# Ledger of designs, part 1: VH-VL binders against q99jv5

Scores and structures below are computed, not measured.

Target 1, 199 residues: q99jv5
Amino acid sequence: ASISTKLQNTLIQYHSIKEDEWRVAKKVKDVTVWRKPSEEFNGYLYKAQGVMDDVVNNVIDHIRPGPWRLDWDRLMTSLDVLEHFEENCCVMRYTTAGQLLNIISPREFVDFSYTVGYEEGLLSCGVSVEWSETRPEFVRGYNHPCGWFCVPLKDSPSQSLLTGYIQTDLRGMIPQSAVDTAMASTLANFYSDLRKGLR
Unless a header shows other numbers, all headers, positions and changes below count from the first letter of the chain; antibody chains are not in Kabat numbers.
F, E and O are the ipSAE of ESMFold2-Fast, ESMFold2 and OpenDDE, as the mean of both directions, binder to target and target to binder. V2 is 0.75 times the mean of E and O plus 0.25 times the DockQ between their complexes.
Where letters were taken out, [cut] stands.

## First folded at step 2 (VH-VL; framework fv_belrestotug)

Design b02
Fold by ESMFold2-Fast, scan of step 2:
Structure b02 (fold): chain C 199 residues (1-199), chain A 126 residues (1-126), chain B 108 residues (1-108)
Amino acid sequence: as target 1 above (199 residues)
Amino acid sequence: QVQLVQSGAEVKKPGASVKVSCKASGYTFTSYYMHWVRQAPGQGLEWMGVINPSGGSTSYAQKFQGRVTLTRDTSTSTVYMELSSLRSEDTAVYYCARDKYYEILSGYHRGYFDYWGQGTTVTVSS
Amino acid sequence: EIVLTQSPGTLSLSPGERATLSCRASQSVSSSYLAWYQQKPGQAPRLLIYGASSRATGIPDRFSGSGSGTDFTLTISRLEPEDFAVYYCQQYGSSPWTFGGGTKVEIK
């Protein structure tokens, strides 16, 4: 409950950051990715935003830990719920595929995940927690507060605006240019893949 | 006590327009979406459109695009559905229905209609 | 759009019998965002079930919902005289909102 309150407040703070503090990292059709230096670690806080042709419920259900995420997310290779506290709250372990010809080897994350109402929509957020079990085929990464806001589009309530905040420490020995390339592309691909995955 | 009270029955000629009202009470008007659903005699339910009473934004079913207009008046907690260029096949009962989607405390999901107006019969005949 | 097909179109049963109503979706309904409504002649629809299996406030426990994916069921364990009505399923997992064609439960 203390963790969920702090996490929610942190994401709302990110969502309140002024437009002029963000630098465009990548802009493609129907999605813009920005970044700014993180205040949590020696890396970046990324922001992505785009319109979805679906209602908030369906969009967030495909993002939060559950049966739909693995069907569409090309980066995520496994997802296990380790502890279930409430319907909207769990600890999950997930793995990601290698990137850039394995310059970024497969990662493993153990995150506290929390989904809660926000304005007329939903916020699904997460943050990495300590977990002692490790698997040798993966490098343990760390997510500082991350999350996805989804609210009905003001001009069309059957559409929604999806805004993500991603703040990932991939750990290990990775060139900075590889991290920069991977993060911006991964977020753009997230939107493209999600749009195709929506049922 | 949540209530949605609709305006009375209307009889219109083909080509006319009709404007039906739905007055909400017993809850915060701007916190819930309002949908319009119609039902032709002896037929099933057909979704027409939705309005966000807070900002006034709307979305319409493709079949009604260009003929239906949803508006609201926050001072009277009332939503209006106006349907133009009426045809005999528009003869139906028209319902407003509240979309209960979220509460901050529960984080629960939206899209189902927990309260409905009593319905307004619109008859289109020459 | 997701098309919902309800079957049978009509159920002719006596009070005290069990009614089982089917609703099938043309594609998976995410997170079981499926609702059931009851409509009596001359009245507005009334919410019975949301989220495939959660009873709305004031709905008797003889009404139950089940299912996931593309197959959903509404069960009325022992029909009361007041339960003879038309029942509609509705999905809210994907835009646009769609309803099934309805199942009429009528007295035999």
Scores: ipSAE 0.000, ipTM 0.487, lowest interface PAE 15.1, mean pLDDT 85

Design b03
Fold by ESMFold2-Fast, scan of step 2:
Structure b03 (fold): chain C 199 residues (1-199), chain A 124 residues (1-124), chain B 108 residues (1-108)
Amino acid sequence: as target 1 above (199 residues)
Amino acid sequence: QVQLVQSGAEVKKPGASVKVSCKASGYTFTSYYMHWVRQAPGQGLEWMGVINPSGGSTSYAQKFQGRVTLTRDTSTSTVYMELSSLRSEDTAVYYCARSKWGYYGTGRYAFDIWGQGTTVTVSS
Amino acid sequence: EIVLTQSPGTLSLSPGERATLSCRASQSVSSSYLAWYQQKPGQAPRLLIYGASSRATGIPDRFSGSGSGTDFTLTISRLEPEDFAVYYCQQYGSSPYTFGGGTKVEIK
């Protein structure tokens, strides 16, 4: 199968995981973050879910790489499209800021990115690919399949439900407690920052 | 040939609203973002906002938030800019301009094709 | 917002001379998100340079851009009569997108 079909099927599988397999990692007002051991690497698959006060198309347009992403996302410091295949499909390189007083130094990711319709909404997903060019100021991280499902809220069509699956290998020598703290906080901050970006 | 053709000049009273159109031709309308930029007489360029014609999503400059509304009609390849509660300071030439496509790279491109401009005069 | 300051406000030169136009940003701008436009009276702006140094389609090679961080330059190596116009720099890396105040290149 093509990489886009495999990636899409993997995200749909994650979306079908039973509620009792997830453990709460962080719960703040208006967003819950769960995790479970990853089947892909020695780390966790994280799930985050919350309501957005906006329609599906606008929410996903702010998440996928484009003119709005860097305006609201505090973690992402740069974004370059390396290869463009179709309207909804590219290879991109992005960088992230250091975290926890630089205990987690800036990372660089090279991801295949794909956005497709899913039921009544959209799925925007990605997975890291091999890319030989590295920049010495960054540690190359690796995203196992990741993505964002956004569907209309049944009783409130001006709102949508945003569910994310994040599965990132930060690489390098980082204490596990630092990884755990950073991942849960990053996902909670993602929702807070996105809500401000949509206003 | 690629063209953006805007509606004709408008004269409005303070407090009124104006709706300017920008009709695209010669390219795939939904593959390019459409921006709006204004220029007061003898002054520089001021960015107002952008619309993604594919999904209809918008982003506005804070100064115009609450007064400007960008919409599109994909069947006619036309973008609209509506500005409400007009003041004399809104007297300007209003331009539409497209930014280059690349689905995920659209935000990093400059404005390569511009409309001819629409003069809006606000006077009592 | 990022403020772009262009200097000089006016350049008075003759055909055949080199024009050098400056654009200074109030904070760092990625070179990937800096453009230059030309505007003649009664006309819409015309894209010359994007990404600080890449010429737009159809733009003569006498136009070149350079710079990074907060200091950017547009150079016209040998002015032709049609090059006398107002030039604007623009950043499109953060919202709101902003333009410089313009530099008028006029005949001596």
Scores: ipSAE 0.000, ipTM 0.508, lowest interface PAE 10.4, mean pLDDT 87

Design b04
Fold by ESMFold2-Fast, scan of step 2:
Structure b04 (fold): chain C 199 residues (1-199), chain A 120 residues (1-120), chain B 108 residues (1-108)
Amino acid sequence: as target 1 above (199 residues)
Amino acid sequence: QVQLVQSGAEVKKPGASVKVSCKASGYTFTSYYMHWVRQAPGQGLEWMGVINPYGGSTSYAQKFQGRVTLTRDTSTSTVYMELSSLRSEDTAVYYCARGYYETSGYFDYWGQGTTVTVSS
Amino acid sequence: EIVLTQSPGTLSLSPGERATLSCRASQSVSSSYLAWYQQKPGQAPRLLIYGASSRATGIPDRFSGSGSGTDFTLTISRLEPEDFAVYYCQQYGSSPWTFGGGTKVEIK
């Protein structure tokens, strides 16, 4: 309860950050990625935004921990729900593929995940938690507060606006420039992959 | 103490194959990539390929694709570079070099080098 | 592939002088993934600089790297006798990894 409230409030704060604090990191067809220095660690808070040709519930159901995620997400290689507290609240463990010809080796994350209503739409958010079991083939990364806002488009209710905030400490001895390059590309790919997955 | 120790010099005829070994010690073998770089007499350095010792996955420079094979033996902490269909232009010193696992791209430790001479 | 061009091919200098070595890339090196190595006759190369400007462990302060994009520089502020060697730049921003042709720093 307390962790979900704090996490939700943190994401709402990110969503209220003024436009002039963001710098464009990557702009491709139908998605823009921005970043700003993180207040949580020596890295960046990323923001990505784009239109989905689907309703809020279907979009968020493909993003939140569940049976749909691995069907479309090229970066995510496994997903295990470790504990369910309520329908909208769990602890999950997931792994990611290596990046940049394995310059960034495969990572493992253990996140608290929470999905809640936001305006006329939904917010699915997460933050890494401590978990003692590690798997030797993965480096344990850490997600500072992250999440996805999805709200209906005012002029087109069958479409939605998806805004993500990602704040990942990949850990290890990776140059920040490699992390930054991978992160911007990963967010752009997230949108293109999700659009294909929504079918 | 990190060490990469390579096998001794080889003399081969054109058309033969050569297999050079690189034995790692002083660190966790499967936690670091191993690259191979060669240097022809009086010339610069040329990257040949890389192997991830954990899974055995490899990537090769296009020039060597089809002729070079990188393998490893985790029980002996050894990486092998096999180059087939040798030509006189393959005469060079061959180095193994460790790429830091997190970045894989720059080389913090190098083997002493193995001289391969290809002559008729 | 990214071609790296080093200049000059040879620098003839005396101990105590400053050496400035150039490495130019045929296209932008992503993330400033550029390293510098020192090689002495009969020896393997030794890492000096990585990430364009970070000194490797044990490398003296007189070695410094700078640059981004396509233009990179290695500077040796005050040459010592042991610094006379061949220097290579290397990019690891994209596959295949490539090296420059080298700059020989020789005693005058």
Scores: ipSAE 0.000, ipTM 0.444, lowest interface PAE 17.0, mean pLDDT 86

Design b08
Fold by ESMFold2-Fast, scan of step 2:
Structure b08 (fold): chain C 199 residues (1-199), chain A 122 residues (1-122), chain B 108 residues (1-108)
Amino acid sequence: as target 1 above (199 residues)
Amino acid sequence: QVQLVQSGAEVKKPGASVKVSCKASGYTFTRYYMHWVRQAPGQGLEWMGVINPSGGSTSYAQKFQGRVTLTRDTSTSTVYMELSSLRSEDTAVYYCARVRYTYSGTTYFDYWGQGTTVTVSS
Amino acid sequence: EIVLTQSPGTLSLSPGERATLSCRASQSVSSSYLAWYQQKPGQAPRLLIYGASSRATGIPDRFSGSGSGTDFTLTISRLEPEDFAVYYCQQYGSSPYTFGGGTKVEIK
């Protein structure tokens, strides 16, 4: 579909952004989070990168819509495949827990999800789509193009490099400082939680 | 070889609870989802819920939410289905069934337990 | 929820004949999440077809599946005595995972 091609090309464009355009938002032991102003909306495009002690296929299987995501991801509270077009392509609905003592209330997202080969590894990406059904317990958020690149480490092929691009409009009335704090912490926690989930 | 062996038949009174076990062998227990499906006498198949044995995450059909609880014990490769507040319409054969997920996205119930008959009668 | 309607409810045929079983969904179902099962009295269901058209390991080539969207078909090209059973279609793409009401293939 044209949507999968456009989404893939957009993520490859993000992956090609020069190092000097990024500003460090958070750096902890085994993960760095950067950000830059989004070209898609009045917010930020976040980038996170770190090494996984596992092979590409296993890492991406834990991230894309599938059987293991809810076992390790502390933020995601539900995941339901609404439409499945091909083995690597679906529309999913997922929900997230409230954050910062519920200053950010639980969100709901409806995303087109696509997983495809990229160089010697994989890219799993998504973008929100229009969906008329809403649930009152959730605020409908919107993901501009987001995705995860995972490629083998040249000098250590049993390990992989995981790079994420996240570009989320949480909607509603939330202080920008709360959004910034939540986004950086969520990405750092994503890596530590995933590393535990891969055991 | 892959086997799913379920516990024996149960007879319960209305209002009681029942706990059915499903012991897996012949594969890596934590790599496959385990679903529970029931079948009332002379009727079709009805999905109840699923558990991921790796982390213990569960999802239930709305009809059973609040009455069904799925758990697992990784040391014995066993999943459990507990159904509370039993009614006569819960009389059925209860099956556990394994679901494989691969990178290709193939998902299906490839192996089933033999079934456990639960009879609810006063 | 996605409702699967199977027809006919009962199909009376003789060994050697072709059986064609229908499964219709109340809304579009990805073919990747449609399966067919065979069940004999007193036994657990047995997987025949997954992904609408892929035969499971050990399933004879007389069984074939087809279809997309809302219309799916299971075909048994030449019935053997052991094929007389109840057949169920199933979707797993969205919760709740649902089964059709079944088609009984019986001896004429």
Scores: ipSAE 0.005, ipTM 0.466, lowest interface PAE 10.4, mean pLDDT 85

Design b13 (at its last look DockQ between E and O 0.04; V2 from the best seeds 0.00; counts 0 for: pae O 13.6 > 2, placed apart)
Fold by ESMFold2, look of step 3:
Structure b13 (fold): chain C 199 residues (1-199), chain A 122 residues (1-122), chain B 108 residues (1-108)
Amino acid sequence: as target 1 above (199 residues)
Amino acid sequence: QVQLVQSGAEVKKPGASVKVSCKASGYTFTSYYMHWVRQAPGQGLEWMGVINPSGGSTSYAQKFQGRVTLTRDTSTSTVYMELSSLRSEDTAVYYCARGPLWYGELSHFDYWGQGTTVTVSS
Amino acid sequence: EIVLTQSPGTLSLSPGERATLSCRASQSVSSSYLAWYQQKPGQAPRLLIYGASSRATGIPDRFSGSGSGTDFTLTISRLEPEDFAVYYCQQYGRSPYTFGGGTKVEIK
């Protein structure tokens, strides 16, 4: 319970960071990705924002651990719930495909996942936890506090605004330029792939 | 008092479609997933798929992919299951069953409809 | 797809006896995601146990569940007349969710 409150508060703090502290990293159609130096590790905190043509509950149901995540997320190759605590939180293990011609080899993450109300919408957030079992085909990465805020769009209640905050340490020996390229592209692709999954 | 009330029995010919309704009452319709499970005569239970009534998103068992369609009408708190290209092996009792929204993809089924018998005969 | 095999197919017992029902999975299932249901003739299934061992709301404590991995058990410590029914196990850790073939508990 204290980990979920701390995680939630951290994401709310990120959501309050002033616009001038962000630098644009990528724009693709109506999705914008920004970044700023992370205070958690030697890397970047990424912010992404775009409009979804669906209501908050359905958008978040496609992001949090569930039956739809693997249907649309081309980067995620497996998802297992390792421990289930309450209806809105769990520990999950997921894997990702190789990227940039396998310069970034497949990764494995073990994360605490927590979904909670935020204003008229929802926040789905997570952070990596200790898990001793590893598998040789994956590099164990680490997600610092990350999350997705989803609120109804004021002028169009059938749509929602999805804002994400992502801090991933991919670990291993990866050139920093490859990390930066992969993170910005992954976030832009997340939106386009999610939109396909919602249709 | 949670209640799931399904439409009445159906008799269909092979190749036709059937649409079964499941009307929910006694709880907030959009706060729970709705699953569909069938039971052939003298046989066990078979999960068919799930709908999130809040947004209408669906997931189906591969066996039924392409033949089953789940929809809902939030104004009447009703979920519909349509099964097309019917064949004699689709003769079964069809149940709607409720699961928790936040837990639905990993859920047990706490309330069930009374069942709808669908008979497919030539 | 995870296949659940229940045994025995039929369990003939008298009121007051202990019933032990087995459910074996074709591959490992987290104990967090196994459920047991009771079904009487002409009725929909009724949830008894979820998470392998947690009783659903309103279920008497004579019903208990146990097991992990591939082997799960439902125990009815002292059969009441109302307990003569068919019992199904269900895994819900992986889509498609699957059910066992059932164990009929009948009166001798």
Scores: ipSAE 0.006, ipTM 0.534, lowest interface PAE 10.8, mean pLDDT 87
Fold by ESMFold2-Fast, scan of step 2:
Structure b13 (fold): chain C 199 residues (1-199), chain A 122 residues (1-122), chain B 108 residues (1-108)
Amino acid sequence: as target 1 above (199 residues)
Amino acid sequence: QVQLVQSGAEVKKPGASVKVSCKASGYTFTSYYMHWVRQAPGQGLEWMGVINPSGGSTSYAQKFQGRVTLTRDTSTSTVYMELSSLRSEDTAVYYCARGPLWYGELSHFDYWGQGTTVTVSS
Amino acid sequence: EIVLTQSPGTLSLSPGERATLSCRASQSVSSSYLAWYQQKPGQAPRLLIYGASSRATGIPDRFSGSGSGTDFTLTISRLEPEDFAVYYCQQYGRSPYTFGGGTKVEIK
């Protein structure tokens, strides 16, 4: 309960950051990725935004922990719910594939996840929590507050606007250029993969 | 309290389509997934697909080759399973079963409908 | 897809005896997302165990589940007359969700 309130408030603050504080990190067809220095760690807070050809509920159903996530997300290799709380929150453990020819080895994350209404849409957010059990085949990464806002487009009810905030500490000894490349590509690929998954 | 009530038995000829309903009551319809599972005579259970009643999102077992369609009507708290191009191998009892959202304190397939017998014969 | 193999196919036992049912997965099941169901003739399946070891609401404590990875077990510590039925294991760690072939527990 206290975790969900703090996490929600943090994401709403990110969503209110002025446009001039962001720098474009990657711009490809139908998605723009920005970043700014993180206030949480020695890395970046990334922002991504793009239009989805689907309604809010369907978009968020594919993103939040659930049976559809692994069907479309090329980066995520497993997803396990470790603890259930209320209808809208859980602690989950998920793993990610190696990246850049395994310069970034597979990671594991343990996140508190929370989905709540936001304006006329939804917010699905998460933050890593302490978890003692580790799996040796993975490096434990850490997500500072992250989340996805999805709201309907005013003039196009069958479409929605998806805005993500990602703030991930991959840990380990990885060249900064590799981290920067991987993060921007991950967000662009997220939109591309999700669009295919919704069809 | 929680109940899933399915429509009655159907007898169909090969090549026809069948549409089975499952009406939910005693809980918030849009807060739980609804799965469909079938069982041929004397055989085990086979998962067909799932629908999220909130958004209408669906996922199907590939084995049904796009011939199964799951839909819902939130105003009547009802899920529908339509199976087309029926073959004799589709003769089975068809069940709806409630599943948890990934969030929450729910178990898997905690409530089942009573089953609908579909017989496909020439 | 994950294939679940249940053994034995049939267990012939008397009331009061212990039943041990096995379920083996072709690959590791995530977070032990494995459930056990009981089915009697003409009835829908009934959830007994989920998450490999958690009893569903209303299920007697003589039913217990254990295991992780690829090997899972359902144990009925002391069979009651109403326990003679077919039992199915099911994995829900990955789509498509799959069931085992079933184990019939019958009266000797």
Scores: ipSAE 0.012, ipTM 0.561, lowest interface PAE 8.4, mean pLDDT 86
Fold by OpenDDE, look of step 3:
Structure b13 (fold): chain C 199 residues (1-199), chain A 122 residues (1-122), chain B 108 residues (1-108)
Amino acid sequence: as target 1 above (199 residues)
Amino acid sequence: QVQLVQSGAEVKKPGASVKVSCKASGYTFTSYYMHWVRQAPGQGLEWMGVINPSGGSTSYAQKFQGRVTLTRDTSTSTVYMELSSLRSEDTAVYYCARGPLWYGELSHFDYWGQGTTVTVSS
Amino acid sequence: EIVLTQSPGTLSLSPGERATLSCRASQSVSSSYLAWYQQKPGQAPRLLIYGASSRATGIPDRFSGSGSGTDFTLTISRLEPEDFAVYYCQQYGRSPYTFGGGTKVEIK
């Protein structure tokens, strides 16, 4: 309960950051990615935003821990729910594929996940937690408070605005330039893949 | 069983280069980092550098920047350490060690090669 | 870099006695990133403890590790003849990955 509350408040704070504090990292047709130095680690907090052609609930269902994420997210290679605490609250473990021609080897994440109502939409957020079981074939990454805000468009209820805040420490041995490139690309691809998955 | 077998002893002149190999077996080669650690006679252990599982990324101790090069060959499950511009101070036993992950419970060198003695003398 | 200072430099004991080895870090190190190694003459180091307190596979229970922050300890509850060697602590929390100077446990 304490984790979920703190996590929610943290993400709301991120969502309140003024526009002038962000720098554009990548801009594609239907999505923009910004970044600013993170206060949580020696890296960046990323902000991504794009319009989805689907209702909030369906968008979030495809993002949150569940059977749909693996169907469309090309970066995610496995997803397991390790613990259920309460409604919309769990610990999940997932792995990612290698990136940038395997310069970035596969990663493993163990995250506390929490989904809650936000305004007329939903907030799906998470943060990495300690987990004793290790798998040597993966580098254990760490997600500082991350989340996805999804709210319906006022003038088009069948569409929703999806805004993500991501600050992932990939850890392992990786050039910083590769990290920066990978993060920006990953977020752009996330939107692209999700759009395909929602069709 | 996990084995790391290193190449034989080397004798080099100052200014020359040496390339030491470390052949790995008994585990998934492409899943682990490989580190190199040296030990001068009668001295302690000194970390030199690391290469990631894919071989696409390396990190070196500042002391060896510009002189050390780590490479790995997946087809032969072999990692190489090349040290150039050799000096008398480079005389040491050089070890390859299977690398831990940076974070978590596996933050340790769990398997070591037998070591390669490199002697630099005029 | 994180400097690890081991003490004492040499520890002279008899078989059957308790050995206590200290490793102090110049800055805080997570317990998850502290390891201990044993090295005998002419051999490569052998992993004893990782994560400050976890014994590696095949390591006798007479070896134990403890500590947090900047102070870590390796304890050998009852020295066996084969335990006389040099012991190193090592941190993997931050690059460069550094070792202590070592403690030689010798027979009295």
Scores: ipSAE 0.000, ipTM 0.530, lowest interface PAE 13.6, mean pLDDT 91
ESMFold2 (binder alone), look of step 3: mean pLDDT 92; pTM 0.936

Design b14
Fold by ESMFold2-Fast, scan of step 2:
Structure b14 (fold): chain C 199 residues (1-199), chain A 123 residues (1-123), chain B 108 residues (1-108)
Amino acid sequence: as target 1 above (199 residues)
Amino acid sequence: QVQLVQSGAEVKKPGASVKVSCKASGYTFTNYYMHWVRQAPGQGLEWMGVINPSGGSTSYAQKFQGRVTLTRDTSTSTVYMELSSLRSEDTAVYYCARDRGIPAWGTYYFDYWGQGTTVTVSS
Amino acid sequence: EIVLTQSPGTLSLSPGERATLSCRASQSVSSSYLAWYQQKPGQAPRLLIYGASSRATGIPDRFSGSGSGTDFTLTISRLEPEDFAVYYCQQYGSSPFTFGGGTKVEIK
């Protein structure tokens, strides 16, 4: 489809952005989070990167829409596959927990999801699509192009390098400082939770 | 070195079944989908189906649905293609072919092929 | 299903010449998910090109692929003796995954 081609090309463009264009948003020993102003909306494109102590296949299988995502992802509270096109391509609806003592109330996203080979590894990416049905307990958020690159680590082939690009419009009236805090923490927590979830 | 080694030629009568094997070596067997593609004499290539060796899940081309069965044995790194209710038009060379797809997701193009197994269906 | 039509059916050329092989799809191939294979008599096919234009590992740079949508081309810039074979295109943009009928490149 046109959507999968545009999405993949957009993520590859993000992956090619020069290091000096990014500003550190949060760093812990095992993951660094950067951001830069988004060209899609009035917010930020976030980048996160860290080493996984597992092979590409297992890492991406835990991230893409599938049976294992909810087992480890504390932020994600539900995941429904609404439409299957191919084994690597679907439309999914997922919900997220409230954050910062519910200053950010639970969100709902409806995303096109696509997983494809990239170099010696994988890219799992997504983008929100229009979906008319809403559920009253959630605020509908919007993901501009987002994705996860996972490639074998050159010096340690049993390990992989996981790089994420997240570009989420949470919508609603949320204080700017709360958005900044939530996004950086979400990405750091993603890495720590995923590491615990890998077998 | 990646290698796919198929079983030997078969001659069958109409109505019989044939089971062809494909033994993989030189890579992690469960990390790559395995496809089956056939080629009738003087004709092009025809996709038959795919198996995920990890879980054993399969998908078949509509034309072969109901008479083709793909299975695998992880202890021997071998995939099998069984085709039943053979007809003369099933005379072909049958290939196993590894999906270039990295890990869990197939790409559905093929980087390594078995040497082929000739199946002849005649009375 | 997407039907792939390859032309010409047979291309008779001498070593050193350029070969241009066409593959046309009955409908647009998503994301240029188009591969090319080489098959010599008595042998299994060999992957040459994937994603319409990416050379597979170990494939000489005289082989190149191009195209998008419904019109794809395989070019062999200077035929070597070992290049005389049948060439097949394959789309993997949608199920069922289909192959073209092949183009035979033969010695004149």
Scores: ipSAE 0.000, ipTM 0.446, lowest interface PAE 14.6, mean pLDDT 85

